VHH binders against Exosome complex component RRP4 homolog (RRP4). Designs and how they scored, part 32

Target 1, 322 residues: Exosome complex component RRP4 homolog (RRP4), of Arabidopsis thaliana (Mouse-ear cress) (q9zvt7)
Amino acid sequence: MVMRKLQLPLSQTQKVRFERAIERLQSLSSSANSDASVIVTDSIPVNHDDAFLKGHGTSEVDGELLATVCGVVERVDKLVYVRTLRARYKPEVGDIVVGRVIEVAQKRWRVELNFNQDGVLMLSSMNMPDGIQRRRTSVDELNMRNIFVEHDVVCAEVRNFQHDGSLQLQARSQKYGKLEKGQLLKVDPYLVKRSKHHFHYVESLGIDLIIGCNGFIWVGEHVEVRDPMAIDDQKDEEMISSSSTGKEQSHIPLETRQTICRIGNAIRVLSNLGFTVTLEVIMETVNLSNSKNIDIHDMLGSEFHVVVAENEAERRRTKRKK
Key: E = the ipSAE of ESMFold2; O = the ipSAE of OpenDDE; V2 = 0.75 times the mean of E and O plus 0.25 times the DockQ between their complexes.

## First folded at step 17 (VHH; framework vhh_6qgx_2)

Design r5 (from q3 with A50T; at its last look DockQ between E and O 0.72; V2 from the best seeds 0.64)
Fold by OpenDDE, look of step 17:
Structure r5 (fold): chain B 322 residues (1-322), chain A 122 residues (1-122)
Amino acid sequence: as target 1 above (322 residues)
Amino acid sequence: QVQLVESGGGLVQAGGSLRLSCAASGRTFRYYGMAWFRRAPGKEREFVATISDSGDYTYYTDSVKGRFTISRDHAKNTVSLQMNSLRPEDTAVYYCAAQEYWLFGYDEYDSWGQGTRVTVSA
């Protein structure tokens, strides 16, 4: 657990509490994985009597192995290397990602993915509203901006790598992958672990949570997936006409907006503390804020950061005992 | 509910520049998305620009793209609209708006300013 230096001003009391919490967390991590977090120029303990291989993120200076990057020391057999914590997103086929449309081009959308390369959504790979797999027409091309425009937030799956290094994306979600009525958060990708489930529906709150592998996280109002097959029974005629009718901007209740913001703040706090971002930890943090009657506006304050750190230390301690 | 006060309006010649400012009252400015709207004489109020709560997202109506820049100062609780290359068709009362707990794709605003008049002469 690479503990990030908290960039918040702490009182003396808060500092002591925070340090104690961090020490506890470190003790718990060291017992599980001998991997010590290191910063640049930290000495990495090695047995000089044993042959070791210097790997990435390490340099030998004056007979000592030093970290040249911030990260976690990894040991594989004789190889000692530092895994960088601030590592950019490393895409894999099958990754669920959240991105932002940056360009509408001919037959394709370019998508920012918090990666050195952009994603590409092809018109040909898009599920059309009519659910019919058909050849894309010139009319479809002309209507690309009706699907996505610049700055739209989208959820997609990485399908393959293109020759130019760009990522071929397939839109994933309802309504062609477009995400609306929510917040987009950015966390370091290393804080997101790949899992089988990146889409989460928090039923009790009516919230969709998408934790992208690329560190982009979406929190939004739940969107009911209308079974395209269920559309068969309702007369097609009114749906085509309602697309032209004014975005009935459905009023989002204040409570829902608050909930979204609270979840967002929880994620921000976790990110600031360098904790792995999972549904479980997010909800734990949200529940903690509620149980302590913390105002949404105070969640980003120093006190709540300390409280979250303390809580996480205790949570991890109790899990190990089980 | 936050109080919004616009300033910076006035008379300017075509091709000129103005900077509008909107001051928000309260301690929760960071949670508000901010936007500028305008109402020309005899026309309905129209969207001009928006900026997210964090300031990392901006969006403009097509007619002002490349000419107008929306920005915010969290320390001062202000949002600004830099207007360059002004045109007579930009003549309007400009309104500041705030959306509490800002969301992507949600276009309802909770608070509105009284407006500041911008007149662009030919």
Scores: ipSAE 0.714, ipTM 0.888, lowest interface PAE 0.5, mean pLDDT 87
Fold by ESMFold2, look of step 17:
Structure r5 (fold): chain B 322 residues (1-322), chain A 122 residues (1-122)
Amino acid sequence: as target 1 above (322 residues)
Amino acid sequence: QVQLVESGGGLVQAGGSLRLSCAASGRTFRYYGMAWFRRAPGKEREFVATISDSGDYTYYTDSVKGRFTISRDHAKNTVSLQMNSLRPEDTAVYYCAAQEYWLFGYDEYDSWGQGTRVTVSA
């Protein structure tokens, strides 16, 4: 079974509902994500005279069922799928990633990325805090902790691979850097689909969402980013206003913190069920929690997991009919 | 609101250890991130350590890293600060603080305890 990550106690009625939802999902199964030309091609023994259903991590080529990922073959009735044993991030150059600083060194930061090795962000690969590119100095090296310290959450881009297999990161645009006032969620990287847009602003909620290719997802209060081309005209007026003593925006309203946590719990539920995590599915899960009047603290319970599985089965059926 | 009561303060010799405890009242304790702050005589209150609501994330100010350990017990509704290798510079009133819906990089706290005094003798 594709979504066997769930280890929640279920009542008898919840078990029936959940299995019904899973059966619907299995009957609608998608093979579209098996597009890699570099795949594990071990054949999986099946009786071709018997009906079988291809599940996650399998593909049929030339009449043979092949494993497309490394893992354990599981068989549930007619469904054959492969559950990966090591769901580690598989980096590509240019990937948008989110990570947590775990070491501050003389000219670099070491960043945890859910990879078998750490990421390395060099001072020379940074956009300086003022946003203006300049030559790095020895004073900048001594002030590494003024930029990032241990515990800080950061957004960066994969630049290259180092000889030891670790990732060289870069943060040379204003959209990268330190993330504050939010949550860091960690999902298996195979649940994140590479796309044109990994940075999302949910304007109605005032929330930034960054879906890192490494399976680290950031949800936090929106931070306004100035347009560099309009800075001279608007900067003088805003700088005059910001230089005067005024109300700080360091406080986060309780409603905003609740929203961040509800989005985070939606991501956790989707991850527990093994669903691909996209902005659309995250927000639909959040909306479902609200329409079902599920408190934030109850979202991680058995009932909401069943409700989400049922909703996803219906969503996929509707999309396939069109 | 969560109400917080610190205990475990006192006088200790340099190099010694103390364990501070913060008891929280309320059924929602598991949803709060917790922190310890301290105020030395004549100085501003400074951050010491924090632990997320889940307990998965801890962070310490540099001056206490490796010597202090923050932990929480959901069954007892308590957060603790184990302080080892104490120095005279650690002399301060220690405050427990709570933040509902704990967030990285957010330093506003909803509830504060009254404090417990720690004195470290040379």
Scores: ipSAE 0.502, ipTM 0.753, lowest interface PAE 1.5, mean pLDDT 76
ESMFold2 (binder alone), look of step 17: mean pLDDT 82; pTM 0.845

Design r6 (from q3 with A98K; at its last look DockQ between E and O 0.02; V2 from the best seeds 0.00; counts 0 for: pae O 13.4 > 2, grease 26.8 > 24.2, SAP .678 > .668, placed apart)
Fold by OpenDDE, look of step 17:
Structure r6 (fold): chain B 322 residues (1-322), chain A 122 residues (1-122)
Amino acid sequence: as target 1 above (322 residues)
Amino acid sequence: QVQLVESGGGLVQAGGSLRLSCAASGRTFRYYGMAWFRRAPGKEREFVAAISDSGDYTYYTDSVKGRFTISRDHAKNTVSLQMNSLRPEDTAVYYCAKQEYWLFGYDEYDSWGQGTRVTVSA
């Protein structure tokens, strides 16, 4: 478990509590990752006669430079830092990713994927709003901006690597496409584990959660995916007509917005602490915030971070005893 | 040692706005969280706002929530505090601080600047 340096001000009491929690967490993890580079509290050799700059992942304690994160010691000129094995997103075919449209080009969208290369979503690889699998026409090409525009958030699947290193994306299912009425969060990709399930519907909260392999996470109001096949049975002609009228910007209910924010903050807290981001841990954190009657804004405070760390230490301890 | 230099303080009327800036020397700015503190006359230094190393999250003391906004520019090695709807009780010397270490016994904040004075008149 690569513990991140918490970049929040802590009281003395909070520091002690946090340190204790981290120690507990480390004791629980040390049995698993013996093979990695510099671990937390490892001494980093430095020449004290030479002026050096302390960088990220280091701390000076009693005249010694110690690692505060797990990673590789890097030296650049006078700067000594520990590069967190922040594994950049390593794309694999089949990965579910969340991205942001950065360019609308001819027959394709360029998508930011929190990767060194961009994704490419071809018009031909998109689910058309009409749900009809047809050849893309010149009219469709002209109307690309009606599908996606710059800054739109999209969910897609990685299909292939292009020769230039870019990722070919596909969004042909109803699950894929434009995401609306939510928040996009960014976490380090190493905090996201590949799973069979990246789409989560939290029914009790009416929220969709998409945890992209690339570290982009979507939290939004649940969207009911109309099964195109289910349209066959209900003859009722009348309901097709009403969808054309005015973009009633369906106002997201306040409660839903608050829930989205709370979940978002939970993810932020987990990210800050360097915890793996899963539905389970997110919900645990959300529930913790509710149980402690923490205001949404206060979730980002030092106290709640400490509480989450303590809670996680306890949770992991109890799971091991089972 | 990273040097911090605060600027932007001054005299402002109640309800007015100020923008404080802190310039950090060195290349290590991006690796550390940054914070603003303030010390009012006759009072102890208190925390005002903090921003993470990545800038992904911010935290504020309750008294400034909704009025103050902390931000940072990695390219310029600066952290800023936008202060709106200023009140007389906001009168203080404001200090920029860098979080240095995440180990037991560490000085959480180091490289304090000289501070910039903010005076809010009634």
Scores: ipSAE 0.000, ipTM 0.241, lowest interface PAE 13.4, mean pLDDT 81
Fold by ESMFold2, look of step 17:
Structure r6 (fold): chain B 322 residues (1-322), chain A 122 residues (1-122)
Amino acid sequence: as target 1 above (322 residues)
Amino acid sequence: QVQLVESGGGLVQAGGSLRLSCAASGRTFRYYGMAWFRRAPGKEREFVAAISDSGDYTYYTDSVKGRFTISRDHAKNTVSLQMNSLRPEDTAVYYCAKQEYWLFGYDEYDSWGQGTRVTVSA
C-alpha cells in the first residue's frame, strides 16, 4: 500500500488532521502488509548473513540498506533495488480491461489501455450475430465504424500477447463491448486488485461500475446484458421493437447523471489519496459525501480529501477489531 | 445560468486561418465539457468539435479533422477553435455550447452562445 502526497492546498488544521490520518493508516498497513513498499529513507529489511548486491534506489548507511526513492522493493537473486511505481498496466491473460479506441483499421481496432503498447481487438474476436464462428466478409469490414469509432470506450478481455508486443483483446460475450452514457476514470493500475468480480451493478442507483485491471474504470447508466439463451421470446420481440423506435430518447436523467459524477469524483479522491479502489470503498466515499452534505463540485476540494482519509483510517481500525 | 460569448468571427480567404474564442461566466468552468457547433445558411445546426472538462479528450466531425483544433484555458475561462485551411463550405455561424457533466456518449448541451459569423471566400 502506497500513500500519495496530496496535491491540494491545505490549511494548517487540515494538514494536522491529514497527517494524523496518514500516520494511522500507515501503522495499520505495516502490521498487515507483506509487500515491501517504501518511502525515501525507509530501511529495507535484509538478512545481514546473506550476500546482497545493492542496486538502483538504494544506499548503505551505517550497515543498513536504505531506500533513496519512493517505490517498490524488488529482489532478484542477490540484487536488491527500489523500482519507482510505474503508472503503466502490467497485463495478464484473462484480465478484464477498459480502454479507448484510438484507431479504426480494416480488420481491427487499436485500443489504449495504459500499457506501453496498444491493445488490438480483431473484428473476428467480436460476438457473431448467432454465436457461430466464421470468416468475416468484406461487407463486415466496410462496417467497422458501425461497431466502434475513435474515442469510443470499450470493455474487453486480454486474450494473449501479439508478436509486436501489443495485447490481443477479445469481446466474445455480451458483457463486453462499447460503453455509453457514462464516465471514464483513470487510476494507477496498482490501486486495482484482480478479483473474480470486476463488473458491478448498483441496482438501487441504476448504475454499472466496471473496474478494469488496467486502472481504467467505467461508471455509467445500467445497460441490461442480453443473453440469447435467457431471453423470453415475447420479451425479445418487444425489446427489439422498443430499442429500434426509442433511440431518439437516449438521454440520462439528471439524478443518474449526478450519481455517475459523484461516484466518479469519489474514485478521483480515492486515487489522489492512493487507496485501493473497490466497490465497497467507492460507495462508502459516496455515502460520506452525502452525509457531509458535500456538493459534487466540492468533492474534489481539500476538506473532502481530508475527511475521506480520516474516515478510511477509522473504517480500517473498526474492521481490524473483528 | 452560465453565459457564453463567442468572438473571433470574420471574413477570410479560402486556405486561410481564423481563431474563435468563447468566454464562459462563473467559477465552475473546469467541471464541464464544451463544444462548437455551426449553422450554414439554410442548413441545420451541426456538430463541429468538443472538448472534455479536463481537456484530455477532443472530438471532431470528419469534415474538420486535421484542420480544426479545439482547446480550453481554465485560467481565462475560455474555449477556442483554431480553424486552419478554411474552405468555402466552412462558412457558417459558429456557436459555443456547454454541458455541466462531461459523459461519454452524452451530447446534450444546456447553454449556448449567440454565435459568431465566419465567411470564407473563394
Scores: ipSAE 0.091, ipTM 0.570, lowest interface PAE 5.6, mean pLDDT 76
ESMFold2 (binder alone), look of step 17: mean pLDDT 81; pTM 0.839

## First folded at step 18 (VHH; framework vhh_6qgx_2)

Design u1 (from p3 with D56E; at its last read DockQ between E and O 0.64; V2 from the best seeds 0.79)
Fold by OpenDDE, last read:
Structure u1 (fold): chain B 322 residues (1-322), chain A 122 residues (1-122)
Amino acid sequence: as target 1 above (322 residues)
Amino acid sequence: QVQLVESGGGLVQAGGSLRLSCAASGRTFSYYGMAWFRRAPGKEREFVAAISDSGEYTYYTDSVKGRFTISRDHAKNTVSLQMNSLRPEDTAVYYCAAQEYWLFGYSEYDSWGQGTRVTVSA
């Protein structure tokens, strides 16, 4: 676990606590033979009897392999390298990503993806609001701004790489599309692990959580995905027609907004600490904030960062004993 | 509930400039999205501009794009609206609004100021 230097001012007491927590975390990681976070000049354990190849972020000094960058030690066969903590998003086809629309162009939206290149979402690759898969018409093109405008948040899947390095996105599933009534968080992509599950519904809180591979994380009010198949033909004809009326943005209760913010702050804290961002850890952090009666506005303070680090150390310790 | 106090309104000639300011009370300003609305005589209140909690995102109604600039000062707990190239059509009472726990895709506001009058003469 590459612990980021906490950029927050710590009291002396907090510093001691924090350091202790970090030490504990490090001790736990070293024992697990796996993804040891290293800082510059850290020795990387290698079996000298075994042939190994030095990769990026490593240097041999006096017979020891040292990290030359902060990151996570990766081992691929004989290759030992340090993946930099500032690892940029490395897109793969099939990645779930969250992005922000930056431009509405002809038949396409340009999307910021926390990547050196932008995503491109084609009108043809977008699920239409009517849910009907059809050839896009000139009218559809004219109505693109009714679908997405600048600063809209979008969930999409990486379809392919363009020749210019841009990412072609698709949003054909109901799971994908415009995200509303939430917060967009930016974390370092290396803190997000690819998994089979990037969409999370926290039922107890009524919150949707989308952890994008690109390090953009969405926390928003839960949106019920109406199974198009469940639309029994009869009654809902009347409701589809009324959807053209200005979707009176339903009021979000303050409590829901607070919940979203609390989750968001939890993610921010985790990000600041350099912890892998998962639903489990997020919820642990949220629960911790609640159990400790931490005000939402205090979550981003130094004390709660320390508490989260301590808690994580303890949590990992306990899991290992099981 | 945050208290909002607008200032900076007045009489200005067409083509002139004004800077409106809104001061927010409280310590949690960084959690608020801020916006400006206006109500012209005999018209409904309309959205003018908004700024996200961090200030990273700004929104404008089309009629003011390129002329108005919304900004915020976290240190002072203020939001400002720089209005350039004012037109008679911009004559209105301008209201500051705040959204606690700012969200993408949500345009409702929790707190409102009393408003400041802007009059643009021909």
Scores: ipSAE 0.893, ipTM 0.964, lowest interface PAE 0.4, mean pLDDT 90
Fold by ESMFold2, last read:
Structure u1 (fold): chain B 322 residues (1-322), chain A 122 residues (1-122)
Amino acid sequence: as target 1 above (322 residues)
Amino acid sequence: QVQLVESGGGLVQAGGSLRLSCAASGRTFSYYGMAWFRRAPGKEREFVAAISDSGEYTYYTDSVKGRFTISRDHAKNTVSLQMNSLRPEDTAVYYCAAQEYWLFGYSEYDSWGQGTRVTVSA
């Protein structure tokens, strides 16, 4: 029992062993060791007479605010943080990514992914039924803009690395492809952890959330996936006609647009603060905005940034305590 | 909720330039996507250009690409359409439109101005 030993005076050797045991328990947090490779940089000027909050990439030492990572100092009212210059995505095969189309070429699209090079999505890498590949290629090759145009947002998977440094993307599943009726949020890729689930459906709100490994995050109206193979096998003139007519008159309720915007603002606040962005933390931030009666139009203000930072500090303390 | 007032229309010779302005009244201009539409006599209203709430993304119909530039000024609550190399086919009433809580891939607009007439003479 360690408690019995604490009642007695400790020798110097015993004190050293005790301190090392405490340091081992603290080091098992693993978050600090994972970030230990960063270089400490210059002091960050702050007005010590005014209240300020230490944000991402900063630490206070001997009354001075120091950068703990290399980056660009940013200031939002009372908040001071460092945005790292190493914010570019480091791809792995199989990564789920969200990107924005920036060029339409004859057989391919270039897609911005926050990487050194663009992503490349070939027409042949799109979701296609077997046995019609040749027919689809001839028609769609002539009408590339009927599929994607500049600024369209897409979800895809990293297929391979090209020798020239570009990324080959693929979209061969119903969950990939064009994203509509939503917001695109761009956060630093290190704020996103690779996990088994990057596609999230928030059923209570009717919202899809896609957390791309590249730090691009999509928040949009929920889209129910329809199996095109099942439709081909079960064609019905009345079903097909009704479905086609319904698709032409799409509308998004104002409440849904407001919800998307509130989630987007929550992500923006988390990103500005340098916090890891997960479904849990996003939704807690949204709920916090509601419980504090923060209007959607005030969420990007200083007070809500402060509230979110305070809430996250308490969450980390309670989790480390357990 | 937002009120839109267009200005800057008029008569101009083919090949000339004209700048339209749309002043927005009301709160939270930064949450609106903005667009210009036009209606030529005997034709339906046609999309011309759009700009996202942040101003980062712009969209143009094919017939105006490279000639027209949409921009916005958050300090003045205005959106502008710079029209260069004007053609007689650009003759129309131009309308400013606004979409509350702008989204990618969503093209419905909640508010419309009364329009400003542009006439391009041969």
Scores: ipSAE 0.779, ipTM 0.901, lowest interface PAE 0.6, mean pLDDT 76
ESMFold2, look of step 18: ipSAE 0.736; ipTM 0.886
ESMFold2 (binder alone), look of step 18: mean pLDDT 81; pTM 0.837
OpenDDE, look of step 18: ipSAE 0.810; ipTM 0.927
ESMFold2, look of step 19: ipSAE 0.754; ipTM 0.893
ESMFold2 (binder alone), look of step 19: mean pLDDT 82; pTM 0.846
OpenDDE, look of step 19: ipSAE 0.834; ipTM 0.934
ESMFold2, fold request of step 21: ipSAE 0.772, 0.770, 0.762; ipTM 0.907, 0.908, 0.901
ESMFold2 (binder alone), fold request of step 21: mean pLDDT 82, 82, 82; pTM 0.847, 0.848, 0.844
OpenDDE, fold request of step 21: ipSAE 0.892, 0.892, 0.889; ipTM 0.964, 0.964, 0.964
ESMFold2, last read: ipSAE 0.764, 0.768; ipTM 0.905, 0.902
ESMFold2 (binder alone), last read: mean pLDDT 82, 82, 82; pTM 0.844, 0.846, 0.841
OpenDDE, last read: ipSAE 0.892, 0.893; ipTM 0.964, 0.965

Design u2 (from k1 with P100Q; at its last look DockQ between E and O 0.71; V2 from the best seeds 0.67)
Fold by ESMFold2, look of step 18:
Structure u2 (fold): chain B 322 residues (1-322), chain A 122 residues (1-122)
Amino acid sequence: as target 1 above (322 residues)
Amino acid sequence: QVQLVESGGGLVQAGGSLRLSCAASGRTFSYYGMAWFRRAPGKEREFVAAISDSGDYTYYTDSVKGRFTISRDHAKNTVSLQMNSLRPEDTAVYYCAAQQYWLFGYSEYDSWGQGTRVTVSA
């Protein structure tokens, strides 16, 4: 069997294990009285006493109706079908987003956000060292490429919708801006829940994780955020000297890059399985890869996907038992 | 950690073209970012071009933009540098470099080839 989205081959034993894990997840979901959302190979409840018609996104296997796509089950008379979930981001003002610069213009950058329109980040909406400037000069415009260039990854906030339907972004805090020394992961936006905390610091690993509302997720080396008030109050010569010293290059140990890649692969596996992506689930998946002695290169293989599905079924069962 | 072998260097006249190749020995390098650097006689090594692990993102030093093209072939485990409109100032030993576990905004490289000499005559 090949999972439709993943196109991964499964051995006979892997198929049995995967189907068992999916059955457990379906049982737990049904007990929670939730029939709306399904993943590939979910059983769709139907009344076998009545005649029914198989619609789009369903297939009958061994007397059970199964979803062949991820989506929402809909029922019209005898017809049962699955409506696929939207893959595009639905923005709200105040959303924390991660994006990639795709165009450098005279007074703005265009940013890819997995939305119907680009995001627009105006020079005036940046937290620049000289950001109190009311009137932008020709020197500021010539220096646009010193701030961001094509392919740079940025973190920003949705400020407003423009008249043409594009998103106006802002980055007026030190926590926003250019992201370096990390990976950009792109998952379907429905896998990300809006919360109070989208910026995460995994202190034990020295890793920053930014889960963008648009489904773009950043995993990178931790960057210390300097508090301007704390720096001024301390007036520490070492802190001032460090800020003035400057280094040409900042080395990242191989172990840190490996950790970033492992977290990235965990996110990819969760995305492929259609699981909600949270800090808790990401780290559980990373820990699982370590406990099973799975090499980073093998995390995207069939076995680890099955192991993750099994682990999630058990994790949800344990939560219900508690 | 990975063995890199450059090829394709040689002598060309100004305005000519040359294609460099870098073969990576070992397993697939789907997590490797790749780059070309060069060292002109009497000068320090300088960055020329880089390509992300996926191949989707390329980067060039200003002096070669529009003239050089970096590309990669995952099936053959190779990275190429197509050099067009060559100038005498492009004369250098060209080195292939690899960054294991490629990251946005990280420009240090773990592995280096032995280099291939490119000479552009006036």
Scores: ipSAE 0.668, ipTM 0.842, lowest interface PAE 0.7, mean pLDDT 79
Fold by OpenDDE, look of step 18:
Structure u2 (fold): chain B 322 residues (1-322), chain A 122 residues (1-122)
Amino acid sequence: as target 1 above (322 residues)
Amino acid sequence: QVQLVESGGGLVQAGGSLRLSCAASGRTFSYYGMAWFRRAPGKEREFVAAISDSGDYTYYTDSVKGRFTISRDHAKNTVSLQMNSLRPEDTAVYYCAAQQYWLFGYSEYDSWGQGTRVTVSA
């Protein structure tokens, strides 16, 4: 666990508590051999009796496995590699990413991805609101701004790399598209682990959580994905036209907004602490804030950061004992 | 509810500049998205500009893009609208608005100021 220096002012008592928590966390990580932060030339403990595979960021020198990059040692089965703590997103094909539209061009949207290069979302790679897979027409092109405009938040999948280094994005699934009525959070990409699930629906809260590989995280009101097949039954022609115009901006209850903000703050706290951002940890943090009756506004304070660190240390300890 | 007080309105010549300010009451300013609206004589209130709670995101109506800049000062609990290259069409009462727990794509505001009058003369 590469502990980020907490940039929050801590009281002396808080400092002591925090340091203790960090020490505990470090001790737990060292024992699990999986989360040890290493710098270049650090020796990575490996059982020489056991067959291991050296992966990225490692080199065997004189019978020792050394880190060749700064990062966190990860172990997957027999594979030992160092995940670089690079704050920069390293795109892979298939990555789920969240981005912000920065430009509407002909037949394409340029998307900010918290990366040195922009994403490109082609009109042809978009799921059309009508759900019909058809060739894009000139009319569709003219109506691109009806789909996405500048500053819109979008979820997409990395499809390929372009020659210029830009990322080609795809949003063909209903799961992908414009994100509304939520917050966009930015965390260091190394805090996000690639997983099978980047889309999370927290049913109890009515919230969608999208953890993008690029470190952009979306927290928003749950949007029900209308099964395109379900549109067949209600012939009412009138509903198709109404989706374009007066989207009666449905009032979002204050409670929902608070919930979104609370989740957002939880993510911010985790990010500040350098914790890996997962649904589990996010919810743990949210629950912690609730259980301790922490006001949403106080979540970003020093005390709650310390409490979260302490709680995480304890949580990890208890998980190892099981 | 946050109280909002606008200031900075006045008479300005076409091509001139004006800076509006809105002061928000309370300690929770950082959780509010802020916006400016305007109402011209005989017209409905229209959106002008918005800024996210963090200040990282700004939005503008097309007619003011490139001329108006919305900003916020968290330390002072203020939001400002720098208006450059003013036009007679910009003549309106300008209103500050606040959205508690700011969200992308949510256009409702919880609090409104009383407004400040901006008059742009030809």
Scores: ipSAE 0.656, ipTM 0.850, lowest interface PAE 0.6, mean pLDDT 87
ESMFold2 (binder alone), look of step 18: mean pLDDT 82; pTM 0.848

